VH-VL binders against Carboxypeptidase Z (CPZ). Designs and how they scored, part 15

Target 1, 134 residues: Carboxypeptidase Z (CPZ), of Homo sapiens (Human) (q66k79r27to160)
Amino acid sequence: NPAGECHRPPAADSATCVDLQLRTCSDAAYNHTTFPNLLQHRSWEVVEASSEYILLSVLHQLLEGQCNPDLRLLGCAVLAPRCEGGWVRRPCRHICEGLREVCQPAFDAIDMAWPYFLDCHRYFTREDEGCYDP
Key: E = the ipSAE of ESMFold2; O = the ipSAE of OpenDDE; V2 = 0.75 times the mean of E and O plus 0.25 times the DockQ between their complexes.

## First folded at step 12 (VH-VL; framework fv_sotevtamab)

Design N5 (from M5 with heavy chain T57I; at its last fold request DockQ between E and O 0.83; V2 from the best seeds 0.00; counts 0 for: pae E 2.4 > 2)
Fold by OpenDDE, fold request of step 13:
Structure N5 (fold): chain C 134 residues (1-134), chain A 122 residues (1-122), chain B 112 residues (1-112)
Amino acid sequence: as target 1 above (134 residues)
Amino acid sequence: QVQLVQSGAEVKKPGATVKISCKVSGGTFSSYAMHWVQQAPGKGLEWMGRIIPIFGIAKYDPKFQGRVTITADTSTDTAYMELSSLRSEDTAVYYCARGDYDFLYSYGMDVWGQGTLVTVSS
Amino acid sequence: DIVMTQSPDSLAVSLGERATINCKSSQSVLYSSNNKNYLAWYQQKPGQPPKLLIYWASTRESGVPDRFSGSGSGTDFTLTISSLQAEDVAVYYCQQYYSTWTFGQGTKLEQL
């Protein structure tokens, strides 16, 4: 874990960047990602077969367009994290928390819990750590 | 190669319930959403509802809300549409139709069943 | 719900001539994130299910003849058959799939 490296940019981890190739994240603002992702998936095959990715891909229809594309892009930041200059960039916790609050009624309406892979505390970083808004 | 095969025609009395099936062959069932569409004789197409089989979550048009139930069995690649409290106005051909559940890649309804005629008469 | 309105309700066209069907949505079906129009066209012949012709307003489904074309954006759309063939006699429906799913009332195309 490169958490102690002196040259690490804020809210970033050392990584080898690859081209982003994920259908439901095709409109992401960045073009490069890395493996493993924030869920420790190590290949596109694993990502695409994962329940997390499948859920992310159906969220727009499940929530009737509510909270999208912001919610989908938030998920993309976890499943295919932004990679630039050899570093993984992490999305902002406050963005996650804000969306969770705003989108809670939509999830409640379909009796679905906030996705575990969007755990704001686990996969997102604070403002003072140099996070980005996905 | 992908086909949707629906159950046969039904004749029902007013107040009865009808349940029709739609089986997917030649392709994946859980990778798509399944829609149900009503068409009364000589009339247009009306969307009734949709299910995403992999999660079992259905959405209905308000016109049919409360009387229609859409379910899916992923073990048999079959979707079902149940319509209760049947009325003469429910006499129609009912279609199942496949669509992508990813909004970014939604392309309408590309594969349709052959239709199931439901006749409601006393 | 988004209301779809087609025009005309019916038309008769001679073989080899152009057929034009219009469709209007009560709200825009253009998605800003991908700049795509969530609009489809279907053909339905008697005793048959609808057949998808066009999606994303202007993309032909596989196997659809090139005489069929879709155009338009936002709220106004058009289906064009450049040279009517006998097998094109059918009812045509537009559909939005931007917010839920709604169909136009249909346009009956007959041979003159």
Scores: ipSAE 0.772, ipTM 0.904, lowest interface PAE 0.6, mean pLDDT 94
Fold by ESMFold2, look of step 12:
Structure N5 (fold): chain C 134 residues (1-134), chain A 122 residues (1-122), chain B 112 residues (1-112)
Amino acid sequence: as target 1 above (134 residues)
Amino acid sequence: QVQLVQSGAEVKKPGATVKISCKVSGGTFSSYAMHWVQQAPGKGLEWMGRIIPIFGIAKYDPKFQGRVTITADTSTDTAYMELSSLRSEDTAVYYCARGDYDFLYSYGMDVWGQGTLVTVSS
Amino acid sequence: DIVMTQSPDSLAVSLGERATINCKSSQSVLYSSNNKNYLAWYQQKPGQPPKLLIYWASTRESGVPDRFSGSGSGTDFTLTISSLQAEDVAVYYCQQYYSTWTFGQGTKLEQL
């Protein structure tokens, strides 16, 4: 619980936590998130229409059952980051890096690039900064 | 109500190519995977492949790999299956079917087309 | 790589009697995260496309009579028709949709 949003530029304030309402993320280990999300989406309607969310919803079928649920839940933590007690937690970089090492061959097999919103250095932070392990 | 309407029966010679269509009406096209299933006369159901139309990515059963091409046109809500180098054993009814591609909410193949008979006469 | 095997291949049952069809998968189709079995049952009458009866092993599709029920978990599954009606004469298929999409070979249900 002492972990929070890490190193948001100055002026970041406590977030308002709302119920997580994405069906593709319904098996996440947390029930609350915030807006804007890490991709700056501001509503469920925007998230549900986004290419990022649609990709998460098809991942199991695209990768023929590989990497589910871990990779999908990692993406869920970008689109709907855990919010607890007014604090938003970015997903952990080392989890992203570990999953990329295991799942990259599945993407290579279908000639699909690793998704940009799962770039381990953009939306992910280090464990010593209080990240969330999905 | 959602319907999958397939193109009509075809008679082909060995070595020819057939392309059959499957149009989705009364529902969304882009939120489903579109599957193709072969059923030879008096035989069981055999999965041929599927496409995820929003990404245009197809996967095929190895038995048909190299002879089958599955495509989708999201502007007309239509999937296509093309089978080349036809053989007499390809005489069958071909079904399209849809399934939600979201694994957590997939109910299997919930809507099926009426089937298209392809006869390969040698 | 999940192979689906049905038994029996053919079954004859009198009207009003119970019919039981078994389906075994070569690997578990249970997804532990949601505790659901990704197994479906289809009915196919002559000259018609298959019709979904049951999904998630035991959930009846809308409009399917309650005499149809599914049970089992992991690798062993059963379709039961509690009291056979004449319109239930058909071929029945199980199908896994956990990883890829494979059908059992079918079970022909006949009226005695």
Scores: ipSAE 0.517, ipTM 0.820, lowest interface PAE 2.2, mean pLDDT 89
ESMFold2 (binder alone), look of step 12: mean pLDDT 93; pTM 0.950
OpenDDE, look of step 12: ipSAE 0.456; ipTM 0.832
ESMFold2, fold request of step 13: ipSAE 0.463, 0.394, 0.478; ipTM 0.812, 0.786, 0.809
ESMFold2 (binder alone), fold request of step 13: mean pLDDT 92, 92, 93; pTM 0.949, 0.948, 0.951
OpenDDE, fold request of step 13: ipSAE 0.764, 0.746; ipTM 0.903, 0.898
ESMFold2, look of step 13: ipSAE 0.489; ipTM 0.813
ESMFold2 (binder alone), look of step 13: mean pLDDT 93; pTM 0.950
OpenDDE, look of step 13: ipSAE 0.659; ipTM 0.880

## First folded at step 13 (VH-VL; framework fv_sotevtamab)

Design P1 (from N5 with heavy chain G27Y S30T; at its last look DockQ between E and O 0.50; V2 from the best seeds 0.00; counts 0 for: pae E 3.0 > 2)
Fold by OpenDDE, look of step 13:
Structure P1 (fold): chain C 134 residues (1-134), chain A 122 residues (1-122), chain B 112 residues (1-112)
Amino acid sequence: as target 1 above (134 residues)
Amino acid sequence: QVQLVQSGAEVKKPGATVKISCKVSGYTFTSYAMHWVQQAPGKGLEWMGRIIPIFGIAKYDPKFQGRVTITADTSTDTAYMELSSLRSEDTAVYYCARGDYDFLYSYGMDVWGQGTLVTVSS
Amino acid sequence: DIVMTQSPDSLAVSLGERATINCKSSQSVLYSSNNKNYLAWYQQKPGQPPKLLIYWASTRESGVPDRFSGSGSGTDFTLTISSLQAEDVAVYYCQQYYSTWTFGQGTKLEQL
């Protein structure tokens, strides 16, 4: 376990970090993730076969580039959460909420609902809890 | 082997509708997007539209918007392109072509059908 | 819409000589997130569908001979055939797939 820190940051969970290997998240600002992810997927095979990942991978084309890469990276924070020093980092709720507000019209335009795995309340944490901006 | 096999040549009257099929083999149909490209005789390539089969969502070039319908049947691994209100100018070879739907991983149209000639003549 | 413009419209080159085709996009097709140019080159011979040669401006598709190379970034791109072979006689198209999909008008490459 390449845990570089003994201190548990706020809103973090202990985890074994692994190299990030997800093509639609290859431009993420971090290089390590963990299993299970925030959706309780436990392997890359499961992640890549998931409807969540498929949606994330087509998101740019579906929305014609709107809200990307921010929205995609937001999804990546859920499907392949950031892992550092043996701890899982959670993305900031206010970032999710902001993007939802801005990007909702793009989803409405194609008659799609806001993705359930981007539920800001369920998978994102407050700033005072030590969240990060994806 | 990855292949796209299109339906045969069509001869239509002006005002008619043509529907071309593109059956895929050798890969997972729902893992890629399917594009349709028009090429008039002696002319260049023109993108018509694209469908993402797994979601059934199509996008069209404005030039063809309203006359073209692209669909996908995931049960038969077949994409379709329907062009209505045919005109003489629609006389062309039509190609289906595979492309990745992941923008971050997109690398053009790597597999093409053999083309379908549609002749519109009175 | 991004407009693709190739030059020249036609080109005649002797066997063994270098062929150069240029392509310009009306807007940059460089994606900042991954620093890749969403530009492809295709070869089309008579009676055949187009064949992908180069993608991401400079990456050769599998099976494409080394004599084919792509270069450029942003809005200016070049396809080079270092030593023209008889089988290279064809029409070549550039394509952007950054925003929707648009092709250049094509360049007819002939043998002198």
Scores: ipSAE 0.731, ipTM 0.896, lowest interface PAE 0.7, mean pLDDT 94
Fold by ESMFold2, look of step 13:
Structure P1 (fold): chain C 134 residues (1-134), chain A 122 residues (1-122), chain B 112 residues (1-112)
Amino acid sequence: as target 1 above (134 residues)
Amino acid sequence: QVQLVQSGAEVKKPGATVKISCKVSGYTFTSYAMHWVQQAPGKGLEWMGRIIPIFGIAKYDPKFQGRVTITADTSTDTAYMELSSLRSEDTAVYYCARGDYDFLYSYGMDVWGQGTLVTVSS
Amino acid sequence: DIVMTQSPDSLAVSLGERATINCKSSQSVLYSSNNKNYLAWYQQKPGQPPKLLIYWASTRESGVPDRFSGSGSGTDFTLTISSLQAEDVAVYYCQQYYSTWTFGQGTKLEQL
């Protein structure tokens, strides 16, 4: 049990880890997630209709095949965070930062800003604080 | 029930502009791409372009770039195709068609509108 | 841009006989990472919009009769109707969706 970054106690009613059911994230290295996600979405319907999820699903076309699957899987770690025994694990910040450095030119080529939900300091944590490589 | 309902037939003179609507129902408009396809009388299908409605991002075939504008209104779940500087060779049926934008799960164009005949005659 | 070429331009087939339509792409439409060919087939009857029959070269769309089958990989593809029925008289189009969206010129299938 690491402190804080990977711990989420159940709410007043018990929340368990649930099967990951997002088709765009079907190749993630983990099988379980929880709600709310890191963007505070509370259902698959909300996630699947969100601009964040739709952006992940179109990235291949928009970036002409660059940065897949790594960038898509990074976004999956925000929208469907890894869940172990009711505990949320956050993805590593240095992975986000490395991907941003590599992928930023592809976003520049299409005049698209780096997605706000991939902010490396907001949703990603340091390795010494208990993170994983998504 | 998934439906794409297009606006009615148009008769235009050369040099005019036409704007065709495609209203969707039975699915989440922002979860799919919308394509536009031209078919001249007795001819084959020709892709004109596609929009991703939630971002308003369109891509066009070079043949139509500069004359076609594809837009989406997410408040009314309606896509539009506008073709300017009309000529007689633009006389065709125009279709809207739904497609998946996810490259891993693309199935082609699975649902089509009924078509809109545009006649350009002097 | 990937050019799609169909053959023949038209054919006539007796009821109950096999119909075969070929489609070639100027570049491979196989995505090696998922081993899928991004190739679709459509049927269009007069006065109607096109109808999706086959996607990923060989997968039938829901509700499409099993007499329709697709085969091929890379650049060479075939649509087969194993036993022609009267309602199968139509124009058939192949389409690639690997890089942009390009249709073949169409093949008119008629009853002998």
Scores: ipSAE 0.281, ipTM 0.717, lowest interface PAE 3.0, mean pLDDT 87
ESMFold2 (binder alone), look of step 13: mean pLDDT 94; pTM 0.956

Design P2 (from N5 with heavy chain M34I H35S; at its last look DockQ between E and O 0.75; V2 from the best seeds 0.00; counts 0 for: pae E 2.6 > 2)
Fold by ESMFold2, look of step 13:
Structure P2 (fold): chain C 134 residues (1-134), chain A 122 residues (1-122), chain B 112 residues (1-112)
Amino acid sequence: as target 1 above (134 residues)
Amino acid sequence: QVQLVQSGAEVKKPGATVKISCKVSGGTFSSYAISWVQQAPGKGLEWMGRIIPIFGIAKYDPKFQGRVTITADTSTDTAYMELSSLRSEDTAVYYCARGDYDFLYSYGMDVWGQGTLVTVSS
Amino acid sequence: DIVMTQSPDSLAVSLGERATINCKSSQSVLYSSNNKNYLAWYQQKPGQPPKLLIYWASTRESGVPDRFSGSGSGTDFTLTISSLQAEDVAVYYCQQYYSTWTFGQGTKLEQL
């Protein structure tokens, strides 16, 4: 019974929100996410074993503190997208693009390619579509 | 329980190279950063550099840049520190130590090797 | 990078008395989001590797006696030994691990 409750518009990822349980993402501004994530991982065990998560866990040390926390939290929004009231938010493309410009030199300094799961055009969406700004 | 076991003491001539090993047992090797620390006789601890084994990327203190090489072999869970162009002031005990590289859960250097004495005599 | 400075360079304390060692960082080591100071204290006895005593400025490592305590925040930190025992005679180091790993120069604690 929807009495006294606001209904949200339909979304492609209408799913049950669960507690965020990734220690590398524990300082995120939100506490709930959903499965599958944007990379189609379906459990915490799969995420925690993934190369994507392992990269986020070393990122601060790897870049000597550059781009922390912003780039790590951007990656968290891909691996554990914000889930609020049953609605999943993709992270914002313009935040990804800005961070790439600022952080690319740090990756160049260690001869490391920009991470594929931070491709600003694949997992990120525009602000007018209700994206999440990590 | 995690242990870091270093190779034995070495005596070297000036201009030589030394390579010290640090084997990690009882835990995941690739989940940590491995640092190397120099301690000259009667002196304090000096951080030389570290490696993040899963990526094979090392960073060095400027004092040692150009003479030190830190590597890791994930198949044997062993880190190495190689110091070239040895001088008498490089006579020291060299430690390896690990630290969790996850920024939110790092405890500093929680496990240390037993130390390796390197003597450089001219 | 972040420079760590300890004071005093050495001190002598009678058994049973309080010992106080100070550490100052050139930049804050406090991460505001988790309110943790990324500062550690180590004890080193002659012929031994350093031993972790305190992390996050005030949290004792497992097995460390409660006479050891750490305090401070941001740039100014203190290690206190409330009642010195003979086994506490050692050199003590502070270390920041906010960005990389930088040690203070050490403080030699001697028995009077």
Scores: ipSAE 0.457, ipTM 0.796, lowest interface PAE 2.6, mean pLDDT 88
Fold by OpenDDE, look of step 13:
Structure P2 (fold): chain C 134 residues (1-134), chain A 122 residues (1-122), chain B 112 residues (1-112)
Amino acid sequence: as target 1 above (134 residues)
Amino acid sequence: QVQLVQSGAEVKKPGATVKISCKVSGGTFSSYAISWVQQAPGKGLEWMGRIIPIFGIAKYDPKFQGRVTITADTSTDTAYMELSSLRSEDTAVYYCARGDYDFLYSYGMDVWGQGTLVTVSS
Amino acid sequence: DIVMTQSPDSLAVSLGERATINCKSSQSVLYSSNNKNYLAWYQQKPGQPPKLLIYWASTRESGVPDRFSGSGSGTDFTLTISSLQAEDVAVYYCQQYYSTWTFGQGTKLEQL
């Protein structure tokens, strides 16, 4: 769905959009997000202090550049979800699943589990639900 | 002002182990990666490894892999570098330095310790 | 590992003259996502730790004189001192921080 439409996408929730102000997500393709995020964080202070955000911010170093920026942007879609036209947009599950398949070896190499906040089934939606590719 | 203060000079025999500390003051310890850099007398700078204190995850240059251990104590804002099986070639000044671990905002090593001289001699 | 190579190893420049130091990386240190070069320049004087001069290839660190400038992109970079001052005598290092951290071998800048 195009930005600015008053139509609710199937995979979207009504929300008040705010400017995206998150360092590690500054290169996201969208400029607006909302609170609470998909992890129920309700402020930037909480987001920035969260282990999820910290992990996201060190991801490049941890994985030695592998899966970046795609995996980082995937995380951004959860920590600072895209907000357009008063609706929260959800990222596509198949994108998450694809990245998990590709990036799992990088995590295994450092004995790290796939991040729980990147649970493809929990925070991502199907394509037929109007998801977007982060 | 953010400062990195290192422990004092060390004199060791070959085969010994040295442990150097680097205390961060005036800033947030958990917001930066701490690197250790070796500089032999009259030689260039060599990155040894780094730690991300908040996760306790260290990475090492292959040259030092197996002999170097980098740790961090977040309760004291102190990073440590331990070098074992010391050789004469390890005689050098060792620096700790901080850098932002956020790749999008990393800008090199902006704050350095004063250096710690380690002398390895029989 | 990304290898950094500086040139020359040493140079002597007269006061007031331009000094130019080159640095090459074995791989590109340009990040496509933000279009930034993960390249830094350091100055080191005897008995002192290195001092950050330039980051992102061309951004001066706070307090660094305007006569210092960095340029380049991808794999080729240059540090320029437009007018050499006596206090600029030092060893200069380039560093990539794109993948871990690696330094050039250093360039000794002397006064002619």
Scores: ipSAE 0.658, ipTM 0.881, lowest interface PAE 0.9, mean pLDDT 93
ESMFold2 (binder alone), look of step 13: mean pLDDT 92; pTM 0.938

Design P3 (from N5 with heavy chain Y107E; at its last look DockQ between E and O 0.79; V2 from the best seeds 0.00; counts 0 for: pae E 2.3 > 2)
Fold by OpenDDE, look of step 13:
Structure P3 (fold): chain C 134 residues (1-134), chain A 122 residues (1-122), chain B 112 residues (1-112)
Amino acid sequence: as target 1 above (134 residues)
Amino acid sequence: QVQLVQSGAEVKKPGATVKISCKVSGGTFSSYAMHWVQQAPGKGLEWMGRIIPIFGIAKYDPKFQGRVTITADTSTDTAYMELSSLRSEDTAVYYCARGDYDFLYSEGMDVWGQGTLVTVSS
Amino acid sequence: DIVMTQSPDSLAVSLGERATINCKSSQSVLYSSNNKNYLAWYQQKPGQPPKLLIYWASTRESGVPDRFSGSGSGTDFTLTISSLQAEDVAVYYCQQYYSTWTFGQGTKLEQL
C-alpha cells in the first residue's frame, strides 16, 4: 500500500512512525521506523545495546563482506522495521529464505548459527500478505 | 581519553614465541575491533590481523597466517598478539590499533598503542 | 588483496609551501552502499605510532590542522598540506580499509 492510505495492509500493524536513526541501517531504503520493533525493543537505547544489533553491526566484517548489504538490510527490517503511513511493514519471507540458503555457508565457515532474529518464519511474512523486499 | 597501552619490549631467540598485550583504558573495549600492525625497522606499516573482541573472531593476513594468534579478554579489556616460530625478519615494532567493527562507519584506526619492540636474535 | 601505491617515495618541501602526496589503490575502495571511500591517511613521526589524519578519504580526524586535506575517489587519492610546517616532517601512509587492511609503502616528507 502506498504511504498515506488509511487502510491497513495485510502484513502491517498500526504504529506511530519515527525517523530512522540507526547507524548500521543508515542506508536502508526507508526513512521511518517504529517502536516497538519486531523484537519488541522500545527505544533506540535498547536496540543499540541489543546483541542483535551488535551482531548486525559486525556482520560485514564477520562474513568478510559476503551477503551484504542484503543480509544487513534484512536485519534492519527486523530491528528497525519500515513504517509508512502509520503502519509497520514487514519484510518478505521468501527473501529471508533465499538469503539464508545463499548465506548459510558463510555462517558455517565461522561456526556461527543463523541469527535467531532472522528467523524467516517468525519475523517475515508471505508475499500475499503485502510484504516488501528490504 | 582512550589509550592503548602495550606490554614492554621483548628479546627472543629464533624459533621462540612472543606474546604482546594491549590494554584499553579510558574507553570501551568491546565496541571496537583491535588490529595489530607490524613495522620492521625503517620499513612501512603492515597489517597482521584483527579481532572483534565481543565475538572472539580474528582475521589474519596470509603472510602471518599459521604463526600469529590474536586473542581478546573482555574481562580485562586486553587484546593479545602471539607470534610463534620467530625469525630475524620478525624483528619489528608491533602496534595495536583500534578500529570500528561496523563497516558502514569504519573510520580507520583512530587510536594506537605506543608500540612494542620485538628483537629476534641469536 | 588491494595494493596501495604512494608517490613519491620521498618529498622535500620548503616551509610554507604546498606538499602533495598521491596514493593509488589497485581497485576501487568506494563502497556503493554509502558512497564512501574507505581510505585513510596517517602521519608517523620517528619513535611514535602512526596518527590518523584523514578518514573517508577527505574527513579530518579531530584535532588535525586545517592545512591537511584529503581528496580523491575510487582509486586515486591525494593528501595535501597547504602550507608545510616544521612539525609536519614525517612519514605519511595511505591505507585502504575497504577489503581487509593494507597500507601504502609510505612517503617521507622532509623539509627543504
Scores: ipSAE 0.688, ipTM 0.888, lowest interface PAE 0.7, mean pLDDT 94
Fold by ESMFold2, look of step 13:
Structure P3 (fold): chain C 134 residues (1-134), chain A 122 residues (1-122), chain B 112 residues (1-112)
Amino acid sequence: as target 1 above (134 residues)
Amino acid sequence: QVQLVQSGAEVKKPGATVKISCKVSGGTFSSYAMHWVQQAPGKGLEWMGRIIPIFGIAKYDPKFQGRVTITADTSTDTAYMELSSLRSEDTAVYYCARGDYDFLYSEGMDVWGQGTLVTVSS
Amino acid sequence: DIVMTQSPDSLAVSLGERATINCKSSQSVLYSSNNKNYLAWYQQKPGQPPKLLIYWASTRESGVPDRFSGSGSGTDFTLTISSLQAEDVAVYYCQQYYSTWTFGQGTKLEQL
């Protein structure tokens, strides 16, 4: 059923896909997502007010151009997971792990902890479970 | 409409420190990066640095690194630039300016303060 | 850092004639994901702060007259004033805002 949801209770066989409406994620390779998102946000208002979304919106300036777009789009896949034909995909864990290795020095340089919602073992799933590569 | 209002002109001696304020009115403060720009008499615009107030993180141009400190107070919607060890060459107008920190929608520096003249003379 | 270089340093143009100012960046300011160039142009008159004219290389800021236009992509950019007015006498700056927000050295535009 919905790919990438194996780390939470089984969802219904089909999700309702809605238009992606986050300006910080407007360059994502997909244009549909679902609610609740992987952080259990249930509306655009909740997402747009969240600290997670605000972080993504400042990320390029914060990291002085490093890791954009890859890290921002990874975060977008958590806040607005790809939804296609009623199927929701979690983002890939191995992509998260690779980006953390590459981007951790940029966070260290500004003495900022790796964001909790980008913890590679919480919202990301294995390749053999049909994950999305953002 | 949004305005950036800077503190008034200052006269300083060499070796002193100056601190200039930039207050945002009529708009949001923490939604933008706040920049500081130096313009010496008859010279061009020189970027000094910026702060991202929501995270309190500043970055400086190497020319000013070690002498400049940029801070923000989100409770008063005010950014500050402090320049230490002043020299006569620091005589300039200092501007604050804002820019949207969301890279996909940034439109340059769209609002500027009126400028603050700092004169350094003995 | 991305270095911005303008040419010429100064320029004199008769009223009603075309003025052209060039700006080059030391590396591309084009973001391929949205196909936008992160380049701005500013006008500064004596005793005033700079005023934003153009952003994304070619988009006019609100209230800027149609005679101002920007063009170019990647590393090479141009500001054009199609028919000079007396009020256009000023110094013009280009700026990249792709990364660290750096200015060109400025171009002084004078009336012949």
Scores: ipSAE 0.485, ipTM 0.811, lowest interface PAE 2.3, mean pLDDT 89
ESMFold2 (binder alone), look of step 13: mean pLDDT 93; pTM 0.953

